# Designs tried in a protein design chat: VHH binders against F-box associated domain-containing protein sdz-33 (sdz-33). Part 5

Target 1, 300 residues: F-box associated domain-containing protein sdz-33 (sdz-33), of Caenorhabditis elegans (q9u232)
Amino acid sequence: MATVPFPILCLPDFVLQKSLKLMGVVEHLCLSILSKNIKQLIATLKGYPKCFSFKFVPFTSLTVVGERFKHFSFRFDIDESSQNANLRSYTDEGTYITLTVPGFTVKHWIEHVAYVLCRNNSIKLVLWEPNIDEVYEIVKDMRTVEVVIVSSEIQSCHLLKLFPSLRYLGVYKAPISAQILTYNLLHLEVKTKVTLNDILISNCSNFSISGNDVSDKELNFFMRSWIKGSNPRLTKFYIRNSLRVRDPYLETVLFQNIDYIETHKKIYWRTFEISRPDGTKADVMWDPLYNSYFNMTVQH

## First folded at step 17 (VHH; from w3 with G103R)

Design x2
Fold by ESMFold2, look of step 18:
Parts: C-alpha cells; structure tokens; sequence
Structure x2 (fold): chain B 300 residues (1-300), chain A 119 residues (1-119)
C-alpha cells in the first residue's frame, strides 16, 4: 500500500472565491461546515446573489429560495433525546447527503444557514401544529414577517405578541379569530370558513379568501357597506368561490342599488367602477367565462 | 510531502464489518479536511464521506448510513468504520486530503486499500 506522492498546493483566497462563485447553494452550505475559512468567504462573498427567501417548517424542513426562484430544501433529522439535528438535502448533481455538526440543534442550523446563505433575517413560518413557544425560541433573533397557520388553533393574542413584525398571515384550516381579522396586516389569506361579518370587520390591506361560497347578495352588501365607508384600509379584496353557475344577469344582483360604471368589457373579463361619496374609487373585476371569481381593487 | 497510507481492507462476507485506517504524514493533519473515496470496478471515483478538522461531517446516501468517518488527531489517522457490508461495496477505498468539488482533493490521495465483499 505504497503512498503516491502529491504536490502540496497553497490556494490563495481569490482562487477560492472564483471557485465558490461557480457553485450552488447546497454546495456552499456543505463547504461552510467543513472549513471556517470557506464559511467566512461564502458569508461575505460580493458579486454573488444570495438567497432572498427563508422558509421554516418547524422541526421538519428549511427552504431557501435563490436566483431564478430555485428552491433548496433541507430536511431535519432530529435525535429526540439530545435535540441534536442533522440536515439532509440533494446537491445540484443529485447526490443525497447528510450534514452533521457536533452539537448542532435546529436553532444552530437556522442561525448558520441565515448567516451563510441569506442577505436578511426575514423568515416565513409554516405551522402544522408545533409548540409555538419552542418555535419562538428558535427564531426570536429573526424578523418573522409571514406566518401560515395550516391546521392548528394557535391563540391569536399570543401569536401576534410573539411576532410584532408580522405583515402576511395565512389561515388555512383553523378557525379565524376576530383578533386576526382586525389586525393591521398587509396581507391576510384565509382558506377557512368566513362570514360576511368577518369580511366587514377586517382591517387588512389585502384580503384573499378561498374555499368559501360567498353569494352575489353578500358581495352586494359588502360593496354597499364599502361605499358607505367600511373597510377603510382595504386595497385589494379577492374571492375565489368553490363553485358557482355563471349568472347572465350579474348586474341584477351584484350591483343592486349601486351606482357603477362599466369601464372595460372584453371576452374574458369585465371591469366596473364604484365610488364612495368622497371620490374614492374601486375597480371590480368579474370573469364570466372562466369561473366565479370576485376581485376588487381600491384606487388610492 | 503529503503521504497517505490506507490499511484494513480485505475479503469479507456480506454482512461483515471492516475498519479502514489512513495514516497521514507530511502535513498538519489536525487542521485538514479529510475525505474517503471509493472506486468500484468499471466506475468513476465516488466520494463517500468527509470530515472537517472540528469533526463536522458530510456523507452521501450511497452507503445508507452504514459507514462512519472519524479521525484521531493525536495519531494522525483517519478511519472509516464499515458495517453490514454488501457486494456493491466492493471497491478500492482511498483517503484524500481536501474536500469534494475543489480540484486538488483527488491529487492528494493514497494508493488505496481493496475491499472485496463476496461469498
């Protein structure tokens, strides 16, 4: 078993930087745990786009989104007794790998990935029924700007206090509370059941509703209420109903007792304009040839 | 002069275990990243495990967790503990100084030790 001699090479940092700029996100993460020098070079690498989105599914996975919206997913492999965690992922060449750093927990991985791969501390949480206090301890040094509640009933007051930077909130299968509805969110997405009253009390700027069958009579009531001043912060209101037979007399029910101007009529959609007495206008878009969508945009 | 010498290979039955060793000299082993690579007959080289000076590791799924890389910095020795060996593990196993994806890791390697798994 004779040794074959190989030359010893001293690689200057500019050569390493050129090599690193040719590599992908997963390879950067791999190298960052293997060499402190390479970790520092990756974290400070100029002229190389970093990932711009950081999504955490507690105790399950971590996703970063990079150039051209390519997604890089990492799955946690957690030892229940110690809470030490490994990461698993595919390299760009398709090799499935396991990364281990002695003593790393999920929190250590979040901090490490943020440091080496991302330009900001903004994070999205996708909550499937985690212990929210444990999640907070992991991400408290991050700026949590988006939360999606998939299937758990997290206390609204507690959630909003833990994440004061919250701007985007999705509520999919859990009941929605009045505290969430009245909170000053930039965007609220609901896929759970909501009533007309829930819509009227909402305080978000962009309100997206799906999985609900809101009638034209209910939409008429909403629009008449909006004309009288309801929902003063609303900029966009979008509903995708589950199923509705197209009504050739849409104007009879939807715009009953509403002054409107039809501003655009094309094969695939029609637009209407309604106004408040103070001159504030909104565009209402209706697509009679595709499905039962309602879309209202306030002109500010 | 970097010098790497593998040992511990041989003929083993399926299900058996082996511990490969790699004795290192001619460089500061304790500060170096080390890699195990294997090359099966008729195939290209495949890195299988990497270990940093601080004990962080990267492993491919090709060994399905059956192989464990470790190091003893006091003895300047790299190890690969192999368990539940299968005929598909038959290959020349060699250690290398450096990391995958950097050009020089294959240029800093030992001659290898043969592992043959057959009944």
Amino acid sequence: as target 1 above (300 residues)
Amino acid sequence: QVQLVESGGGLVQPGGSLRLSCAASGFTFSSSVMTWVRQAPGKGPEWIAVISSGGSTMRTDSTKGRFTISRDNAKNTLYLQMTSLKPEDTALYYCAKGVPWLRDYMDYRGPGTQVTVSS
Scores: ipSAE 0.616, ipTM 0.884, lowest interface PAE 1.3, mean pLDDT 81
Fold by ESMFold2 at other seeds, fold request of step 19:
Structure x2 (fold): chain B 300 residues (1-300), chain A 119 residues (1-119)
Amino acid sequence: as target 1 above (300 residues)
Amino acid sequence: QVQLVESGGGLVQPGGSLRLSCAASGFTFSSSVMTWVRQAPGKGPEWIAVISSGGSTMRTDSTKGRFTISRDNAKNTLYLQMTSLKPEDTALYYCAKGVPWLRDYMDYRGPGTQVTVSS
């Protein structure tokens, strides 16, 4: 027999809305599965800020980020045979709970959480070892804007085809490909090996590299190439090197055959300005004490 | 007039099982959210499981998944299947109409059924 949906709480909607405004994100999710009326009230609640970030670690967890950058995490408990999934989390009072909705899969939970808790359908993915085609089927109705490839090898052209809205990409252990490097990303973070040529062909706006020791001569070549027009979309370039032997002549090697002015000299960092012929300027910041980083920021 | 009456408690040995029942009358059971609560001697009440009219559930980790809430809307009856019982599960178990975190569920509860786990 079909159950007619009625409000099942004794409280009037306006009193219930006042109570809901005092509750946290986890309690909202809990209540949203217990009553269709409460689900609708939470989804449309005026004067309550929705979460602006939604992160999915396939088959492991969901995380939403609310105001003041508060993180709320939910862990999946999945039945492999049926693909039904339970969701687990802590309430604000510290109680660890398990949520069960008959017939809910991971995809149902993603859609439910986005509807109830989030401003929009944008999603971030953190990929450890998943089947990317299976992940796509789960998230294809969402706008995937960020992917971090932690430890899996995924074909880059396939990834970019599946997620055309991608703006942020992190590649930590897998080899980086030319397809990723030349893609028009807002931010590319790399913790795997890259060459000078990889840097020169990159088309991202913000490029962050760590776990590589890029030599002063390589950085000099990069800057001379930038002056001649390479990396036209680059706004910020950051390299974190390992700590290394102090090179007292680094300034001379780094800026060989480059016209520059030093704009600031401080104990822990120095700043220089370089220019393209068209008048575009960049600030270069360098660590004089340990040579541990190189940072270039293009003006305007 | 809301009425809830629990049954099925008693003395059991550790590792044993019980099925508690809660007979409901005086309200539309099939559209109500229902909760099982327990209260050990000298302690405050602890909610342990909640079930919606559609069968969605929420449970605390305090029972380690050993307790299952269910309902039979045709019989106006709420159930709690308890397995692998431990001495710390000794408490008065009662059902309540309503949802944790909202004030009204303590005013709509039964007298409870005693569960005692001991050799």
Scores: ipSAE 0.580, ipTM 0.868, lowest interface PAE 1.5, mean pLDDT 82
Fold by ESMFold2, fold request of step 19:
Structure x2 (fold): chain B 300 residues (1-300), chain A 119 residues (1-119)
Amino acid sequence: as target 1 above (300 residues)
Amino acid sequence: QVQLVESGGGLVQPGGSLRLSCAASGFTFSSSVMTWVRQAPGKGPEWIAVISSGGSTMRTDSTKGRFTISRDNAKNTLYLQMTSLKPEDTALYYCAKGVPWLRDYMDYRGPGTQVTVSS
């Protein structure tokens, strides 16, 4: 159903504000470049996105995340000689819209989008082999809370100094470092090699591993260490292993020297409860057929 | 009273170029948002480009970047540079004062200039 046109730019601010609350993110961006009054009015609305992200190098997109993870993606068209940038978007109606503001660079667009749409100043970065100092200059006035790194190398100490508000970190290609492992993160996702020692020294609350298989012996040692008090901040630990032919002795190895209670038994998953001496419990969910995942959730 | 008068249309070969002009009077052109709209035979009006008083623009995909809106505030004139013209661009082209999809911008429009693209 098509939206009925209305002469919105001639309305009093009160009536204009009511009309703007019925519009989406793309319409807000389009209207915000037309006048300073409309830009200011949109900026006073309650925010729609809960987070937005930037993909750097090759600087292909800006994504705004709205309610219930509705995503609005905008792509940059950059003039290499001047660094002026156009912002491009697809609408729900299949219309491709290009927005141009004289003199706007990528930095100007990020500042504009943040000002009109993102009241929290929180940002997610997706980094593909970037110049990290150039990225920092663009986003330094934002609260960077999530970074996903797709780079073959990283300077862990430098990264953590640049983004002191970091709570979520994904490391998809570079070797994981002790500086990252011991950092006070809410969530750490690693898609590269992780050793048992890396797991034991980690300080994150939610740790997801999918870059290599972790053996049942290693998981057994981890669980016994957890029972003795290791990883005190850990709430959720998830490993996605490659599919394997089931070893009929895997359950025996995994829980060797561990007191447990089997809480559910399904064909495709089984759940167990383990406990610390102080009564703290964790639920363990495990794939009984192929050992394709291990999930431990601490009951705090 | 608002007056908008388009010019520069005509018959052109596929692949050709035209520059449309819209002469404006009766209002403060330099502070107004201006729009180019086209209407192909048997179809409803379609906005194609918008320009703010400060030179910020919006364009739809229907032109695929082949059309460029501009303005000369000293001459009170709006322009549409059209390149790589195709038969499907055949339409009546008119300028309007205001933002597209808003009905009142059609109350402040010119009579249009015909663009015909054929061999």
Scores: ipSAE 0.426, ipTM 0.812, lowest interface PAE 2.4, mean pLDDT 79
Fold by ESMFold2 at other seeds, fold request of step 19:
Structure x2 (fold): chain B 300 residues (1-300), chain A 119 residues (1-119)
Amino acid sequence: as target 1 above (300 residues)
Amino acid sequence: QVQLVESGGGLVQPGGSLRLSCAASGFTFSSSVMTWVRQAPGKGPEWIAVISSGGSTMRTDSTKGRFTISRDNAKNTLYLQMTSLKPEDTALYYCAKGVPWLRDYMDYRGPGTQVTVSS
């Protein structure tokens, strides 16, 4: 006589689980340090949506993003001599609290927050002139999927070797390197100088460029190269140009020797369609008042 | 029968210190989460510090780091070390068995000890 057993391990916790489902992210973190049983219940709680984004700013903060894009920030209070760290945050009612676990370092907090509050152990890093080996030692047991680095120098090969799961990279200060450009990234954001040759050799799916003055003739060359098959992985391409007065000849220069269809014409934006010979289409969009951006989106 | 008895309150001048104690009986103190709560005249109760059986704590910023919760599991006693006391700390202080935000933590509390901070 085979029956599905009633799970006795759920009975004492059923009332507690209902209470936990009514609580917010900060309360969950607070409760998780007070009881191992409550920690496990929160980490495995069914019917409660876990945070989908986890960001670490070394020695400063952790941020998680939950349902309805609510942000929850936790600041570190670190004892320099022992490397023990407390975590501080505001509750939903606005009370500032301090959490202390004996012996916890920044690394312990990262792993605890990820386990209790997050869907997985993926982590995003925001790095300001970092010691990259020190950062790696803190996060090496996490899956680093995104890095934004604001540094005058980047050891590109070393960075890519340390973080093999990297799919998103922002380079905000250092000169961009060929190793980064040719890496198979989902998204590359560059806020430093990028040449036409850099664009043509890039292998990322989404490429965002700011702080450059790529000429209309260079953009025309890029589009003609794309039509002939360059940048085969590219799905989105965005450049923010310097502000300038409207040039009535801009459309003629930009689309010289390109077959295109204008699909939308408004004062604040214009949209065009271009095609590869194999039928692949891309939407091209820009700001016609000041020519402040160029956007190309490939359709598949 | 859970029993909690607070002691160590009294009249103190601003800037002074007090150590509150909470003697516990009738339950396994060493495995319980314990909380200090205060209630100022004309205000509702405010939890101020919580300690787990393993020594993890959480604390509201209303005490601005001036109060330290601790426990002695061998003596079944909870403590609150209060320093740099201010008139705004005047309240009835009591201990409770349980965790804030869970339904029944206030069901197991002591009668409290009065702390009065005045010049």
Scores: ipSAE 0.593, ipTM 0.873, lowest interface PAE 1.4, mean pLDDT 84

## First folded at step 18 (VHH)

Design y1 (from x2 with V33I)
Fold by ESMFold2, look of step 22:
Parts: sequence; structure tokens; C-alpha cells
Structure y1 (fold): chain B 300 residues (1-300), chain A 119 residues (1-119)
Amino acid sequence: as target 1 above (300 residues)
Amino acid sequence: QVQLVESGGGLVQPGGSLRLSCAASGFTFSSSIMTWVRQAPGKGPEWIAVISSGGSTMRTDSTKGRFTISRDNAKNTLYLQMTSLKPEDTALYYCAKGVPWLRDYMDYRGPGTQVTVSS
């Protein structure tokens, strides 16, 4: 019945700023929708660049990557008729907090997160059987720099035209295409079938392949081709092969007709050096016990 | 000086509804962030919903979406619409000026209104 009296407290922005500096990504995002002052203070307190990714099956999450690779994920609850979206965030207590901003769609949330938490307007996408045109309409005002796409089919020319800033591409399910293989990517990751010819025509700087069985003879041919000048932009090449029982003749097959120096011996991997005639060197590491991994790193 | 006065509590059967009101004075209500908090007997306070001056909200999922916070800036009044009430919702409900997770937000709160849910 009776009002409980309290002293009038002045809460200066410096006190608020100190409190905000002690909080993490989840608290910053939650508080940023409540006040322009709080939003602006959080946007100015960026200590390090942050980036985020979206999973677009069915537009259910937003992930922000923080310092030391901490990940924070949020779930969208989307109204089908209006496309307005509420955001649900995980707390340390294992509950969700639901955030509602009148009129916000997924696109509005992406723009808000970028403003508050990110420096360079760059995004990373993880797409599961996407409608790529719908994804583009949501993110077109951002620089899309990484896409991982899990889809049975990919319209390669269309994808590359929509996202001209791509530097990282992962193709997990669809057959790999010549358009993607020859595109000037910093990193290409493939978890579908590739052939030796696909490897030889690739134009990416870092090439990661898994879910394939590339033989020692094929790796020998690749290395001999590289020594003679193939893959001129390649700096890192990584294959995760199927598990194999060690073959006592494996080293002789792998390095047949290749001059090499063994640089290190380890129980589960060995390292070697090969060279081009112009003096360019590459470090090769492979697993002699199970032949599970092959790495080649070109020296600068 | 900040004054907050809650009303609208009472005895309600399970499954019933109540609308709590919080009359505010002594500050610029229309520009303030407002919070509903509840406290069951023998337990600490639990914030349940927050509303900004612009109508953005946060809510905990402990109420399973059954409670809706709203405000009427012309009447300087904060509301909590409660539906599908359960015995576990029995508590003293307060309104407060300020934001959860920021220190001292409970310095500006009212005496509360009792909600009792029983058969």
C-alpha cells in the first residue's frame, strides 16, 4: 500500500559505461534495444573486431564470434505473415530471453547486430538448402566474405555474382563445378567428390578437401605437377583421406621421381621439403601410419 | 521524487487472468525504461519483463510467454497482462524504473501488489 521511498540517484554515463565494459555479447545485444544512449555506448566500446554468421535453415540462428573464438548464438522466432522476427538469446542460467522490437525483421536484426558489434560490415553465411535469392535480399547491404553451403545443387555463376566479395567458400554436398574451382578464392573447402584434374585446375590459395580418397599415386602426380609450375596461387593444400593401414612402400610411391628432404620425424606424422626449380619450397606433412592427412604449405 | 504504485493483484483461480497496473510519478515516464519484478515468499526477486520508451521489450522465458508488458505514456502507467495463471506465479509483483543487469535499478521500485493463484 505505501510507496517505498528511495533517494534520488544520479547515474552518470561514466558509471553506465563502466558497467557495460564488464558485460559480454549477450548482455550488450539485449541492452542495445532499450535506449539510443546504451546502443551508442556499446557501439563505441568495441575493443576488438567482432564478426558474426547466420544459419539459414530455417533462418533459426545468428552467431557472433567474440574474442578467443567464443561463440554466442541467438534464435529467431519469425511471424510468417509479416516476416517480423523476435530474437531469443541464451543466458548463462540456461534460459532464454526474448527480445522484441516493433517492426523488426531478420534483416533489421542483422543490421542492428552489425552496427552494435561489428567493425567492418562483413558477414559469414552458413546455408542449408537455401533459396539463395531470399538470402541475398536479407544480406545485400553487407559484405559477404564467407559462405559455407550445404545444398544438393548450386548455381555457381549466380552465387559468385551475388557475392563478389567472397574470399572463403565451403561446398559440402553439391558436385563441385569448374566455375568454383577456377574462382580466385583465398580458401576453398570441399566435402564432395573431387578428381585429380579438379585439384590441378584449382585457382584458390588454400584448398581443403575431405570425404575423398586421393591415392598416393595421385598425390605424387600432383606434387610433380606443382614442381613443374601447376597451381601457381596455391599456398596451402590439405586433404583428409579415408583411414588406411600403413603400407611399407608408401614413401617410395609418394615421392617417386621427386627430390625431397625429410625435415622432421614424429610418431603420427612426418614432414618433408620439396622445391621448384626457381627455388620456391613447400613443406609436406603426412600421416605414415594411417595415411589420413596430407598437408602441403608453400613457403613465401 | 520517484513514486511507483502497483495495483490489480488479488486472488485468482488457476487458468485465470489479471492485469497489473503501475502508476508512476516524479520522473519523465515517457522516456524511462520500466521493469516488472516478482518475488515469491522466501525467494529473491526475479525480473520478468522490461519495456523501453519506444516499445521494445525483453522477457524471461520463465513465464512461458503468458505475460505481456505494455505502457500508456499519456497516463504514466505501466501494465502487466497475465494469462493462464498457475500456482507457481503466486508472488508479490513490483514495478521498477531501470534495467536488469545494471546496478541499483531496484532503488526506484514500488511496494508491490500481491498475486495469489490457488483453487
Scores: ipSAE 0.499, ipTM 0.852, lowest interface PAE 1.9, mean pLDDT 80
Fold by ESMFold2 at other seeds, look of step 22:
Structure y1 (fold): chain B 300 residues (1-300), chain A 119 residues (1-119)
Amino acid sequence: as target 1 above (300 residues)
Amino acid sequence: QVQLVESGGGLVQPGGSLRLSCAASGFTFSSSIMTWVRQAPGKGPEWIAVISSGGSTMRTDSTKGRFTISRDNAKNTLYLQMTSLKPEDTALYYCAKGVPWLRDYMDYRGPGTQVTVSS
C-alpha cells in the first residue's frame, strides 16, 4: 500500500515510484540521466545508502557504500582534451555499461550523483587529496558526519569549520593537529604517528590508534593520568600494535604503581579493572604474549 | 498510434560499417527515450544502447564502443552507427520506445532490420 496519500501524487507518478523502489542504486543512476522526471522522483525517495565516498587521487572512480559493506563503484573515463567524462559500471544483473551525458566533467558527475543518491542523508568522505573546498561545494547541502583523511596534508582547522556535524574522523597519513585532538568527536581514528602527549590532550569519546607501537611505559603513564582525571570524555581507547613477542621481564611495566583487579586471565588476553578516586571504573584488556592490542573501556 | 520503422540493414563484410535508421511517428519523439535492441540467431533480445531526449546515453559493453546511438529530433529519426562489424554482430536490429527495466519497455517496437556480417 502507498505511504503517500493519493491526492498528493498523481497516479502515474505513484506507480513509477513503486517500480523505482524495487530497483538498485546502479539502475537509479542510469535512469536519472535518461529522464528529468525520473531524476527528480529518485532524488525525493528515501531508502538510499546513507553514505558515499569520493576518491580524488587519481580522479578515477566514485564509490557509493551501501548497507552491510556493499559497494557500488563507477569508474570515470575522462577525455583529456575536452575534460568530458563517462561513467562505467555493472548493473545489478551483471551487464557492464557506459553512461554518457553531453558536456559532463567529473565535477558534473559528482554533483549529479550527490543530488540523486545522497540528498537528505548523512554522508562520509574519503579525502585522498587536500582540495577540500571543491568537495565542500558538492556536499555542502548534506550532513557530513564522517571524514577519513588519506592525504598526507589537509587544513584541519578549515575542515572542522566546513563540517560542524562531524562525529567520526580518521587521519591516516597527515600529521595530527592539536585542534583535531581537542575537538569533541565521537570517534577519532589515527594511523599516523601520535605521541603520548597527543593521547593525553585528546577530547574524543572513542580513540582508535593503529600503525603506532605505543610502549608499555607510555600506556602505564596514560593509565595513571586517567586515574588522576585526564581524558574526561574518553569511553573507549583502542591500540592495534605490530605483532611481536612481549619481553617477559617487562610484562609488569604496564601496571606499575597502579591498583587493579584482574578479572580474566587467558593465554592470549587478560582483562583488568582500574578505578578513579570518584569510583569511575575502566576495563583494560591486553595481549600478554604478543604486543598486538590494548583496550580500555570506561564502565557504565 | 506509435509507429517505428527501421532501415539500413543488409549484408556486410567483416570490418565494414552500417548506419541504421529508425523513423518514428505517432508520438512526441523529441521528448522520448529511445533504445536499440538486437536479437542474434538462437539468442534472446539484448538492448545495446539507449538515448534520452537531451542526448544522454547508456550502452552495453557487448558492442565494445563500436556502435554509436544518436538522434535527429527535427527528422524524428533514431540512428545506430555501426563500425568494425564482426560476425557476432549478425542479428535483427530494432528500435523501441522506452527504457530497460520500466513496465512499458518493448511494448512499442519496430519490426526490425536484418544485419548480416559474413565472409
Scores: ipSAE 0.586, ipTM 0.885, lowest interface PAE 1.2, mean pLDDT 79

